# Ledger of designs, part 28: VH-VL binders against q96ev2r1098to1170

Target 1, 73 residues: q96ev2r1098to1170
Amino acid sequence: CVVSVEGLSSSTTDAQLKSLLMSVGPIQSLQMLPQQRKAIAKFKEPAHALAFQQKFHRHMIDLSHINVALIVE
Short names: E, the ipSAE of ESMFold2; O, the ipSAE of OpenDDE; V2, 0.75 times the mean of E and O plus 0.25 times the DockQ between their complexes.

## First folded at step 13 (VH-VL; framework fv_vulinacimab)

Design r3 (at its last look DockQ between E and O 0.75; V2 from the best seeds 0.00; counts 0 for: pae E 4.5 > 2)
Fold by ESMFold2, look of step 13:
Parts: sequence; C-alpha cells; structure tokens
Structure r3 (fold): chain C 73 residues (1-73), chain A 120 residues (1-120), chain B 112 residues (1-112)
Amino acid sequence: as target 1 above (73 residues)
Amino acid sequence: QVQLVQSGGGLVQPGGSLRLSCAASGFTFSSYTMHWVRQAPGKGLEWVSGISGSGDDTHYADSVKGRFTISRDNSKNTVNLQMNSLRAEDTAVYYCAKGPYWSSGYFDYWGQGTLVTVSS
Amino acid sequence: DVVMTQSPLSLPVTLGQPASISCRSSQSLEHSSGDTYLDWYVQKPGQSPQLLIYLGSNRASGVPDRISGSGSGTDFTLRISRVEAEDVGVYYCMQALQTPYTFGQGTKLEIK
C-alpha cells in the first residue's frame, strides 16, 4: 500500500504530488520529506500503489528524474 | 495572459561574457520549468539549458557545459543565462521557453528572442 | 544524445493539398508507461516557435484539427490534411524523453 518517491524537486508541493497520486487511486496519507527530496504515500489499495510505481518510476517531474519504490509496512 | 519578455543580448568578442534575462508574467512562475533554446543564423533549433521550478536542478547541452549557467530568481519572476567564454558558434537568437512541472518538453510559451553575436 | 532526423527538409505544397513530415529518432521515445515523448513545433516567418503537438499525438491549445501527429517508437509523422497559407513555416520535431532535449533539422513548408 506504501510508496516512496525520491528525487523530487524541492519546489514540488504536497498538492502537486497528491494530484499525481490521486490520478491513480485514493490515498490514506502523504508525508513530504523535502530536505531528502522524498515523499512517502500510502494508498487505500495495494493495487494502486503498484500502478503508481509502474506509471511514474523514472519519470521526469520538474526536470528531476524520480524513483518510485514499493514499501512493505 | 502568459508573457515572456527577454533582454540582455548584443555583440561581444570571443572569450567574452553576456547575461541574458527573461521576465515572466501571467502564471505562477515557481511552478514551471524554464528553458533556453537557441537558433544560429539560418539554422535549426538547439536546446541549451533548463532549470527546475525551485532552481535546484539544472541541465545543459554538452556544447555549453562549464561555460553557461542557468539561474532563476523566483521573487522577481526572472530566468537568466550567464554565458562565459563565448565562441563564434554561440552566435544565435536565444529564446526562453516555459515548460510544465508535470512532464518534460511541452514548451507552450516562448519569449521574443534575443540576438547574441560573437565576433572579432 | 538522441539524434532526431526529419524528412523532407524542404516541402513545397499546393494550397488545399495534404502535407506530411517524417521524424525518426535514434532510440525509442516511449516510456514504460506507454507515453511517447515527442513534440512538434512550428516557427512561422518572423515569429518565435510555437508548440503544435505534444506526447506524440496531442494537439496544443488553439491548433486546428487539420494538423495531427502520429507514430510510436522511433518513427513519427506530422500531417496537415489541407495546407493553408498560414501554415508556411519551419516545422521541428523534438524528443523530450531525456536531456539534452534534441530537435530535428527542421522542415521548411512553402506554398508552390
């Protein structure tokens, strides 16, 4: 259910990232870690976490290549 | 209404420096990537440099790495290109262009262009 | 660097007739998501470039339906179904998959 997003631009806002996440499915939480260029998000359904990883891993967002990984909580 | 207004071009000798500026209005500047694209006289387009909305991530074409520096001032809504160690092949019209944070490319607004001439 | 090759480089066309411009990339422009990172731009005489097509086939705002983009992988086409006088200009494809972004050489469309 949990993804980590790394390599985010420091100007990527929680609203912007939430919009991308919710384009895939409903989320339970989003934690922004801007000093690490990172965010942690939990989807309501595990299938949506997988779909988000498949769609956005190695995408270029705001001229930054992001890495999306699935995390077992 | 989105506008990109450029300034700072001119004539310079080889080895010299120039600073180009692009003033933005009509959009939330810090939410968009900014880019420089150049066009030598009678030639095609060449992407030169890009900068993320925060300014934290910069990218350059190989032909300009180490000589050109892209920067932005989000309090003034400007993107700049500092061009050092200029060469004759840098002679071109330079355009600034706006790109989205959510994807790459998609240069939907361009400045009017600024001529840089590098000549003895 | 990804090399973009356009054909033809010069395209004289009769008003009202169709026009096609080809663009080939040295490597695939498809992301694993299925998106194709290929833009088309036009530079009309005396003007700055304008975006026409993004992500291979999507029209930018204000671009008429008679202009379309297609293709996938390494081979792409811009088509104008009926050329009008306002279509005169130089057309460029650009790959946006990775920096440095790279353009094709340009195709000059002229009325004959």
Scores: ipSAE 0.174, ipTM 0.813, lowest interface PAE 4.5, mean pLDDT 90
Fold by OpenDDE, look of step 13:
Structure r3 (fold): chain C 73 residues (1-73), chain A 120 residues (1-120), chain B 112 residues (1-112)
Amino acid sequence: as target 1 above (73 residues)
Amino acid sequence: QVQLVQSGGGLVQPGGSLRLSCAASGFTFSSYTMHWVRQAPGKGLEWVSGISGSGDDTHYADSVKGRFTISRDNSKNTVNLQMNSLRAEDTAVYYCAKGPYWSSGYFDYWGQGTLVTVSS
Amino acid sequence: DVVMTQSPLSLPVTLGQPASISCRSSQSLEHSSGDTYLDWYVQKPGQSPQLLIYLGSNRASGVPDRISGSGSGTDFTLRISRVEAEDVGVYYCMQALQTPYTFGQGTKLEIK
């Protein structure tokens, strides 16, 4: 149920990324790691994590292509 | 109301330098990408450069890469274009343009344009 | 780079008649996110360019409903149902799928 999102701009806010994640499905948690231009999010449903990875991997946001990967817990 | 007001430009000899500036107002500046687009006399539009909201990422057209530098000062709501090693083919009206909110895909507001002429 | 090709380059139109401009891209402008990164702009005489359509089919603020954008993949069309005098100008399509952003050659719309 966990995805990593890399390639985020340092100006990206929790609200912005949360909105993008929620467009696919509900999330349980979101951790922003601005120094690494990274975020870790947990979806309530595994299917939504997969869908988010497939839908938004290499999506251009704020002139950066984000990399979305599934994290095995 | 969104406003983009440009300054700088003018006449310069080949090999010279110029700096363009664009002052923005009416929106949360740091949340939007900013871009420069140019138009040679009697020609079409050409994207020149873009910068992310935070300034972390910059992009350039191949025609200006290594010669032009885009930068922004979010405390002053300004975006700049430093143009070095100018060539005759850089002659154009340059426009600053505002991107969408924390995304990519369009320019919804444009500056008034600034003429840059490179000639001996 | 993505190459954008517009047709026609010159478009004389009678007032009140419809107009159509084609834009083709060298690769698909659709992303897996569902967004289509194709915009339309118009530059009216003596003015800065202005946004008409964004992300394929969305009208920018203030754009009348007689102007519309459609298409998918590599083929796109801008339509004006009833041309008015204020529509005179040069129209450009632009892809923003990837950098560098690239424009079509432009289509000059004039009144006959």
Scores: ipSAE 0.806, ipTM 0.952, lowest interface PAE 0.7, mean pLDDT 96
ESMFold2 (binder alone), look of step 13: mean pLDDT 93; pTM 0.960

Design r4 (at its last look DockQ between E and O 0.77; V2 from the best seeds 0.00; counts 0 for: pae E 2.5 > 2)
Fold by ESMFold2, look of step 13:
Structure r4 (fold): chain C 73 residues (1-73), chain A 120 residues (1-120), chain B 112 residues (1-112)
Amino acid sequence: as target 1 above (73 residues)
Amino acid sequence: QVQLVQSGGGLVQPGGSLRLSCAASGFTFRSYTMHWVRQAPGKGLEWVSGISGSGDDTHYADSVKGRFTISRDNSKNTVNLQMNSLRAEDTAVYYCAKGPYWSSGYFDYWGQGTLVTVSS
Amino acid sequence: DVVMTQSPLSLPVTLGQPASISCRSSQSLEHSSGDTYLDWYVQKPGQSPQLLIYEGSNRASGVPDRISGSGSGTDFTLRISRVEAEDVGVYYCMQALQTPYTFGQGTKLEIK
């Protein structure tokens, strides 16, 4: 159910990232780690975490390719 | 209405400098990437440079790296291209273009273009 | 860099007839998720470029439905089902998979 997103723009807000995550499915939580250009999010359904990773890994956002990884729980 | 209004340009000698500006209106400027694309006389389009919405990330074509600097001022809604060490090969019409933030590519709005001529 | 190759470079066409422009890339423009990073532009005489098609097949605002984009992987096509006089111009494909973004050489569409 958990993904990490790395390589985010330093100006990315939690609202912007939350909107992107929710385009795939409902989320339980979002933790922004802006000093690392990173965020950690938990989806309500594991299938949505996989779908988000598949859709957005290496996607170019704001001239940066983001890295989306599934986190082992 | 989305508008991109360019200024700057002109005739300079090789080795000279120019600064191009592009003033944006009609959209939330800081939410979008901005780009410069040039077209030499009688030639095709060449992407020159791009800058992220925040301004933190910049990218350049190899032909201009180290000579050109893209910047933006989100308080004034402007994107600029500082062009140093100009060469005859830089002669072109320069367009500013609006790109997306949460996607890649597609320049949905373009400025009117400004001519830069580098000639002795 | 991703090399983009257009064919033909010159396209004389009779009014009312279809036209097709091919664009090929040196590497796949598809993401693993199926997203396509290929756009089409037209530059009409004396004008700035205008977006026609984005992400392979989506028409930009104001583009008539007689203009369409198709293709996947490395091979893409812009089609005009019935050419009108207003279609005269130079057509460019562009890859947006990675920087530097690169354009094809352009295809000049002219009325015979």
Scores: ipSAE 0.332, ipTM 0.834, lowest interface PAE 2.5, mean pLDDT 90
Fold by OpenDDE, look of step 13:
Structure r4 (fold): chain C 73 residues (1-73), chain A 120 residues (1-120), chain B 112 residues (1-112)
Amino acid sequence: as target 1 above (73 residues)
Amino acid sequence: QVQLVQSGGGLVQPGGSLRLSCAASGFTFRSYTMHWVRQAPGKGLEWVSGISGSGDDTHYADSVKGRFTISRDNSKNTVNLQMNSLRAEDTAVYYCAKGPYWSSGYFDYWGQGTLVTVSS
Amino acid sequence: DVVMTQSPLSLPVTLGQPASISCRSSQSLEHSSGDTYLDWYVQKPGQSPQLLIYEGSNRASGVPDRISGSGSGTDFTLRISRVEAEDVGVYYCMQALQTPYTFGQGTKLEIK
């Protein structure tokens, strides 16, 4: 149920990314790692994590293509 | 209302340098990408450079890589284009343009344009 | 780089008649997110370019509904249902799928 989002703008806010994540499904947690231009998000449903990865991988955000990967727990 | 007011440019000899500036107002500047697009006399539009809202990322057309530098000062709501090693083919009207925020690129607002002429 | 090809390059139109401009990209401009990275601009005489359509089919603010954008994949069309004098200018498509952003050659719309 966990995805990593890399390539984020260092100024990306929790609210912005949360909105994007929530467009696919509800999340349990979101951890922003601005110094790494990265975020870790956990969806409530595994299917939503997969859907998010498939939908938004390489999505252009603030002139950066984000990399979305599923994290195996 | 959104405004983009450009300054700089002018006539310069080949190999010379110029700096373009674009002052933005009417929107949360740091939240939006800014770009430069140029148009040679009687020609079409050519994207030159873009910079992310935070300034973390800069992009350039191959034609200007290594010669032009885009930068922004979010405290002053300005975006700049430093143009070095100018060539005759760089002669154009240069426009600054506002991009979207957290979305695909489109330019919903444009500056008035600044003429850059590179000639011996 | 993504190559954008417009047709026609010159478009003389009679007032009140429809106009159509084609734009083709060398690769699909659709993303898995559902976004389409194709915009249309017009540059009217003596003016800066202005946005007409963004993301394939969305009209920018102030753009009349007689102007529309459609298409998908690699084929896009800008349509003007009834050309008016104010529509004179050069129209450009642009892809924003990836940098460098690239424009079509431009289509010069003139009144016959």
Scores: ipSAE 0.796, ipTM 0.951, lowest interface PAE 0.7, mean pLDDT 96
ESMFold2 (binder alone), look of step 13: mean pLDDT 93; pTM 0.957

Design r5 (at its last look DockQ between E and O 0.72; V2 from the best seeds 0.00; counts 0 for: pae E 3.6 > 2)
Fold by OpenDDE, look of step 13:
Structure r5 (fold): chain C 73 residues (1-73), chain A 120 residues (1-120), chain B 112 residues (1-112)
Amino acid sequence: as target 1 above (73 residues)
Amino acid sequence: QVQLVQSGGGLVQPGGSLRLSCAASGFTFRSYTMHWVRQAPGKGLEWVSGISGSGDDTHYADSVKGRFTISRDNSKNTVNLQMNSLRAEDTAVYYCAKGPYWSSGYFDYWGQGTLVTVSS
Amino acid sequence: DVVMTQSPLSLPVTLGQPASISCRSSQSLEHSSGDTYLDWYVQKPGQSPQLLIYLGSNRASGVPDRISGSGSGTDFTLRISRVEAEDVGVYYCMQALETPYTFGQGTKLEIK
């Protein structure tokens, strides 16, 4: 149920990314790592994590293509 | 209302330098990508450069890489284009343009344009 | 780089008649997100370019409904249902799927 989002702008806010994540499904947690231009999010449903990856991988945000990967726990 | 007001440009000899500036108002500047697009006399539009809202990322057309530098000052709501090693083929009207935020795919506002002429 | 090809390059139109401009890309402009990264701009005489259509089919603010954008994949069309004098100008498509952003050659719309 966990995805990593890399390539984020350092100024990306929790609210912005949360909104994007929530467009696919509800999340349990979101951890922003601005110094790494990265975030880790956990969806409530595994299917939503997969859907988010498939939908938004390589999506351009703030003139940067984000990389979305599923994290196997 | 959104406004983009450009300054700089002018006539310069080949190998010279110019700096273009674009002052933005009417929107949360730091939240939007800014771009430069040029148009040679009697020709079409050519994307030149873009910079992310945060300034973390800059992009350039191959034709200007290594010679032009895009930058922004979010405290002053300005985006700049430093043009070095100018060539005759750089002669054009340069436009600053506002991009979207947290998305891509359009320029919804444009500056008035600034003429840059490179000639000996 | 993504190559954008417009046709025709010159478009003389009679007032009140429809106009259509084609734009083709060398690769699909559709993203898995559902967005299509194709814009249309018009540059009217003596003016800066202005946005007409963004993300394939969305009209920019102030753009009349007689102007529309359609298409998918690599083939796109800008349509003007009834050309008016104010529509004179050069129309450009642009892809914003990836940098460098690239424009079509432009289509010059004139009144016959």
Scores: ipSAE 0.814, ipTM 0.954, lowest interface PAE 0.6, mean pLDDT 96
Fold by ESMFold2, look of step 13:
Parts: sequence; C-alpha cells; structure tokens
Structure r5 (fold): chain C 73 residues (1-73), chain A 120 residues (1-120), chain B 112 residues (1-112)
Amino acid sequence: as target 1 above (73 residues)
Amino acid sequence: QVQLVQSGGGLVQPGGSLRLSCAASGFTFRSYTMHWVRQAPGKGLEWVSGISGSGDDTHYADSVKGRFTISRDNSKNTVNLQMNSLRAEDTAVYYCAKGPYWSSGYFDYWGQGTLVTVSS
Amino acid sequence: DVVMTQSPLSLPVTLGQPASISCRSSQSLEHSSGDTYLDWYVQKPGQSPQLLIYLGSNRASGVPDRISGSGSGTDFTLRISRVEAEDVGVYYCMQALETPYTFGQGTKLEIK
C-alpha cells in the first residue's frame, strides 16, 4: 500500500504530489521529506500503489526524474 | 507582469568564455524551471539547458555538455549560463525562458535574447 | 534524442484562408500518465518566440481561438482557421517528454 517517491525537487509541493497520487486512487497519508528529496505515501489499496509505481516511475517533474518504489510494511 | 531581462553576450574568440544572465521579476522565481534556448543566425531553435526551481537538477543538450553550466540564484531571481570552451557553432542569439509551475515544460515567457558571437 | 520533423518548411498562404502545419516525432509523446508533451511556438519577425499551444491542444493565454492544436502519439497538427497578417512568422513544435527538449525545424508562414 506504500510507495516512496524519490528524486523530488525541493520546489515540489505536497498539494501537487497529493493530486498526482489521487489521480490513481485514494490515499491514507502523505509525508513529505524534502531534505531527502523524498515523499512517502500510503494508498488505501495495494493495487493503487502498484499502479502509481508503474505509471509514474521515472516521470519527470520540475526537471527531476522521480523514482517510485513499492515499500513492504 | 512577468519580465525576463537578459544581459551578457558579445564577441569572443574560440576557446573563450562568457557568462549570460537573466533577471526575473513578476512571479515566484524559485517555483519555476528556467531554460536557455539558442538560435543560430538564420536557423531554428535549439534547447540548450534547463534547471529545476530549487536548482537541484540540471540538464544539457549534448552539444554543450561539459562546456556550459546553468545555475540560478533564487535570492537574486537570476538564472545564469556559464559558457566555456566556446566554438564557432555556439554563435547564436540566446534566450532565457520560463517553464511551468510544476511540470515538464512549455515556455510561457521568454527574454529579449542576447547575441553571442564566437569568431577569430 | 527525440527527433521532431515539421512539414511544410515553407507555407505561403492567402489572407483569410486556413493553414495547417504538421509535426511528427520519432517516438510517442504520450507519457504513461496520459499527458502529451508537445508544444507549439511562433517567432514573429524580430521577436522572441511566443507560446501558442501547450500539452498538445491547450491554448496559451492571449492566443485567439482561430489557432488550435490537435493530434496524439507521434502525429500533431497546428491549424490556423483564418490567416491574418499578424500570423506571419516561423512556427515550431517542441517535445518536452524528455531532455534534451527538441524543436522541429520550423515552418515559415508567409502571405502570398
């Protein structure tokens, strides 16, 4: 249910990333870690986390290619 | 009112260096990607370089990699292009351009252009 | 690198008539996210380039509705429904799917 999004520009906002995540499915939480160029999001359904990873891995946002990984918890 | 005002440029011999500057106003500068696009005399447009809003990421056309460095100073609202090891084929008008708020990008505002001439 | 090919390179048009410019990319400009990363610009004589169309079909601010963009995948069209004297200039498509961003060669629109 959990994805990490790495390689985020420091200028990417939580509102922008939340909109992108919710375009795939409802989320339970979003934690921005801008000092690590990272965010962690939890989807309500594991299938949405997989779909987000497949759809947006290496997508370019603010000239930064993001890396989306599934986190096992 | 968004403005991009460019400075720098001029005549330089091959192997020389120049630094181009672009001063931005009328928007929250740090939130937008900035780019350099050049146009050789009588030719089309060529994207040269881009930089993320924070400055964390930079990208270059292959023709300038290792010779040009894009940078920005978000406290002064400037984006710069340091051009080293200049060649005749770098002769062009250089435009500063603003990318979108958060996206890969279209360029909605452009500077006035600065001529760089590289010749012996 | 993604190669962008425009056609025609020269486009003489009678005032009031429609004009169409084709742009083809060497690979699809549709990202798996559903976005299409194609923009159109015009450079009028003696001026900096100006954005006309972004993300395939969206008109930039101040662009009249007689100018439109369409297409998908690798094949895109800019259309001017009624050419006016102010439309004279060189039109460029650009892909922004991946760096380096690349432009087409340009299409010079001129009045016959």
Scores: ipSAE 0.162, ipTM 0.794, lowest interface PAE 3.6, mean pLDDT 90
ESMFold2 (binder alone), look of step 13: mean pLDDT 94; pTM 0.962

Design r6 (at its last look DockQ between E and O 0.83; V2 from the best seeds 0.00; counts 0 for: pae E 6.3 > 2)
Fold by OpenDDE, look of step 13:
Structure r6 (fold): chain C 73 residues (1-73), chain A 120 residues (1-120), chain B 112 residues (1-112)
Amino acid sequence: as target 1 above (73 residues)
Amino acid sequence: QVQLVQSGGGLVQPGGSLRLSCAASGFTFRSYTMHWVRQAPGKGLEWVSGISGSGDDTHYADSVKGRFTISRDNSKNTVNLQMNSLRAEDTAVYYCAKGPYYSSGYFDYWGQGTLVTVSS
Amino acid sequence: DVVMTQSPLSLPVTLGQPASISCRSSQSLEHSSGDTYLDWYVQKPGQSPQLLIYLGSNRASGVPDRISGSGSGTDFTLRISRVEAEDVGVYYCMQALQTPYTFGQGTKLEIK
């Protein structure tokens, strides 16, 4: 149910990324790691994590392509 | 009441330099990508460069890579285009353009344009 | 780079008649997210370009409903149901799927 989102711009806010994540499905948690231009998000449903990875990997946000990977817990 | 007001154009010899500036108002500047688009006399539009809201990411057309530099000052709501090693084919009206909120894509507001003429 | 091809390049139209402009891309502009990164702009005489349609079919603020955008994949169309004098100008499609963003050649709409 967890995805990592890398390649975020430093201007990306929790609310902005949360909105993108929520467009796929509800999330349990979101941790922003701005120093790494990274975020970790946990979806409530595993299917949503997969869908998010499939839909938004290499998606351009604020002229930055994000790298979305599934994390196995 | 979004406004983009440009300055800095003019006539320059080949190999010379110019700096264009675009002052933005009427929106949360740091939340939007900014771009430069040019139009040679009697020709179509050509995307030149873009910069992310934070300024972390910059992109350029191949025709200007290594010669042009886009930058922004979010404290002053300005985006700039430093143009070095100018060529005759760089002659154009340059427009600054506002991108979408926290995304890439369309330009919903444009500056008035600034003429840059490169000629010996 | 993604190549954008417009047709026709010249479009003379009688007032009150419909107009249609085609735009083709060298690769699909449809993103896995479902969004289609194709915009339409118009540059009226002596003015800066202005946005008409974004993401394929969304009308920009202030754009009359007689102007519409449609299409998918690599083929797109801008339609004006009833051309008015104020529609005179050069129309451009642009892809924003990837950098560099690229424009079509432009279509010059004139009144007959």
Scores: ipSAE 0.424, ipTM 0.899, lowest interface PAE 1.4, mean pLDDT 95
Fold by ESMFold2, look of step 13:
Structure r6 (fold): chain C 73 residues (1-73), chain A 120 residues (1-120), chain B 112 residues (1-112)
Amino acid sequence: as target 1 above (73 residues)
Amino acid sequence: QVQLVQSGGGLVQPGGSLRLSCAASGFTFRSYTMHWVRQAPGKGLEWVSGISGSGDDTHYADSVKGRFTISRDNSKNTVNLQMNSLRAEDTAVYYCAKGPYYSSGYFDYWGQGTLVTVSS
Amino acid sequence: DVVMTQSPLSLPVTLGQPASISCRSSQSLEHSSGDTYLDWYVQKPGQSPQLLIYLGSNRASGVPDRISGSGSGTDFTLRISRVEAEDVGVYYCMQALQTPYTFGQGTKLEIK
């Protein structure tokens, strides 16, 4: 399943976000959308996307609270 | 090796302005949040403002919102606090503090403090 | 705003004896990540504040094992198992769950 991560600081890097995602499970892809302060990530397993959303929704990175949402397929 | 060296401060009348500066060294400055914390004479600590590593996100205590502006220059490794419309209750020692990158909270390094006195 | 309440505000202690400082928050400081956003600082006479404990119970670098943090939810304790002269200062808890970050009123620890 796919998650969107919104509210990212412009100083949050691909590598930093990838590390956070991988702490929950393996990912298939990560796309950074810096103009929108957003990233889109796909986990190899749908259960990991749910776990990531539950664990990290409203997590504060670099003084920015991120919003993690599951993307409907 | 982390060092925060503050400058600025002084005496100003109510309604006046001051700009505080904090020069950082010994870490990748742009990667960390920076904060201002103040302490009125004989009183406790009060968080004033914080800024993200990039400078894109800023937060303020309600007591200073609209009057104070936090900013940073990542090419010079400095964080600044522009204080406008100063009041007697803004009299305090102001500390610059380094926060963590990827988590909320804790200030692991602090500057030496700068006294701001607002009196008429 | 999250209100932080410390007790006692004044703590005279005998050298070599234990000391405890209580900190209570108006809201739970637990985050969904499992972390507790409660820090402790000390301000020794004439110095800037310095970090002692972060995320509830982790010691900052250089902080001796005789100083510890514990608690959960809304109730937190800083404990010094054996007070030394170097422990004199004002101790503050701070919540970092949400902005504005807020401190307790401070606890002044003195040797009696």
Scores: ipSAE 0.014, ipTM 0.750, lowest interface PAE 6.3, mean pLDDT 88
ESMFold2 (binder alone), look of step 13: mean pLDDT 93; pTM 0.960

Design r7 (at its last read DockQ between E and O 0.82; V2 from the best seeds 0.74)
Fold by OpenDDE, fold request of step 17:
Structure r7 (fold): chain C 73 residues (1-73), chain A 120 residues (1-120), chain B 112 residues (1-112)
Amino acid sequence: as target 1 above (73 residues)
Amino acid sequence: QVQLVQSGGGLVQPGGSLRLSCAASGFTFRSYTMHWVRQAPGKGLEWVSGISGSGDDTHYADSVKGRFTISRDNSKNTVNLQMNSLRAEDTAVYYCAKGPYWSSGYFDYWGQGTLVTVSS
Amino acid sequence: DVVMTQSPLSLPVTLGQPASISCRSSQSLEHSSGETYLDWYVQKPGQSPQLLIYLGSNRASGVPDRISGSGSGTDFTLRISRVEAEDVGVYYCMQALQTPYTFGQGTKLEIK
């Protein structure tokens, strides 16, 4: 149920990314790692994590293509 | 009441330099990408450069890469274009343009344009 | 780079008649997110460009419903159902799927 989102702009806010994640499904948690231009999010449903990865991988945000990967638990 | 007000530009000889500036107001500047688009006399539009809201990422057209530098000062709500090693082909009206909120895909507001003439 | 090709380049139209402009991209402008990164702009005489349509089919603020954008993949169309005098100008499509952003050549709409 966990995805990593890399390549985020340093100014990306929790609200912005949360909104994007929530467009696919509800999340359990979100951890922003601005120094790494990264975030880790856990969806409540595994299917939503997969859907988010498939839908938004390489999505251009703030002139940066984000990399979305599923994290093996 | 979004506004983009440009300044700078003018006449310069080949090899010279110019700096364009665009002052923005009416929106949360740091949350939007900013871009420069130019139009040579009697020609179409050409995207020149873009900068992310945070300034972390900059992009350039191949035609200006290595010569132009885009930058922004989010404390002053300004975006700038430093143009070095100017060529006759750089002669154009330059527009600053506002991108979408934390995303990409369009320019919904444009500056008034600034003429840059490179001629010997 | 994504190449954008517009047709026609010159479009004389009689007032009140419809007008259509085609824009073709060298690769699909659809993203897996569901967004289509194709915009339409118009530059009216003596003015800065202005946004008409964004993300394929969304009208920008203030754009009348007689102007519409459609299409998918690599083929897009801007349609004006009833051309008015204020529609005179040069129309451009632009892809924003990837940098560098690229414009079509422009289509000059004039009144016959």
Scores: ipSAE 0.829, ipTM 0.955, lowest interface PAE 0.6, mean pLDDT 96
Fold by ESMFold2, fold request of step 17:
Structure r7 (fold): chain C 73 residues (1-73), chain A 120 residues (1-120), chain B 112 residues (1-112)
Amino acid sequence: as target 1 above (73 residues)
Amino acid sequence: QVQLVQSGGGLVQPGGSLRLSCAASGFTFRSYTMHWVRQAPGKGLEWVSGISGSGDDTHYADSVKGRFTISRDNSKNTVNLQMNSLRAEDTAVYYCAKGPYWSSGYFDYWGQGTLVTVSS
Amino acid sequence: DVVMTQSPLSLPVTLGQPASISCRSSQSLEHSSGETYLDWYVQKPGQSPQLLIYLGSNRASGVPDRISGSGSGTDFTLRISRVEAEDVGVYYCMQALQTPYTFGQGTKLEIK
């Protein structure tokens, strides 16, 4: 259910990232870790975490390929 | 109305330096990537460099790495290209171009071009 | 670096006739989302380049319906269904999958 998103631009807001996550499915939580250029999000459904990774892993945002990984809980 | 107005350029000797500038208006500058693309006389387009809206990331073509530096000033809405150790092969018209934040490529607005001539 | 190869490099066309330009990449331009990161640009005489097609097949704002893009993977085509005098220029494909972004050599379209 949990994804990490790395390589985020320092200008990407929590609202913008939440909107991106929600375009795939409802989320339970989002934690921004801006010093690491990273965020951790938990989807309500595990299938949505997988779909988000498929759609956005290595997608380019602000000239950076973001890395989306599924996190073992 | 989106505008990209370029300045700088001119004639410089091999080994010299030159700084190009591109002033943007009509859009939220910090929310877009900016790029330099050059075209040698009678030749095709070559992407030279790009910079993220945040400034976190810069990228260069191999032909210019270590010699050119892209930078931006989001308070002045400018993107710049510092060109050092210039060679005859750098002679070209240089264009700045606006790119997207949420995707890649998609250079929808271009400056009018600035000629750089590197000659003895 | 991804190498982009265009064919033909010179394309004389009779007004009102179709034109087709091929572009091939040295590796797939498809992302796991299914999107294809291939743009087409035209540079008309005396002008800066302008975007025609993005993500393989989407027309940029103001581009007429007679200009279309197709293809996937490593093989792409720009088609003009009926060439008009305003279409004269040099056409470039560009891969946008990864930096450094790379252009094809250009295809010069001329009216014969």
Scores: ipSAE 0.726, ipTM 0.925, lowest interface PAE 0.7, mean pLDDT 94
ESMFold2, look of step 13: ipSAE 0.650; ipTM 0.908
ESMFold2 (binder alone), look of step 13: mean pLDDT 94; pTM 0.960
OpenDDE, look of step 13: ipSAE 0.800; ipTM 0.952
ESMFold2, look of step 14: ipSAE 0.658; ipTM 0.913
ESMFold2 (binder alone), look of step 14: mean pLDDT 94; pTM 0.961
OpenDDE, look of step 14: ipSAE 0.807; ipTM 0.953
ESMFold2, fold request of step 17: ipSAE 0.598, 0.652; ipTM 0.902, 0.911
ESMFold2 (binder alone), fold request of step 17: mean pLDDT 93, 93, 93; pTM 0.957, 0.957, 0.959
OpenDDE, fold request of step 17: ipSAE 0.821, 0.825; ipTM 0.954, 0.955
ESMFold2, last read: ipSAE 0.527, 0.537, 0.608; ipTM 0.887, 0.888, 0.905
ESMFold2 (binder alone), last read: mean pLDDT 94, 93, 93; pTM 0.960, 0.959, 0.958
OpenDDE, last read: ipSAE 0.802, 0.809, 0.827; ipTM 0.952, 0.952, 0.955

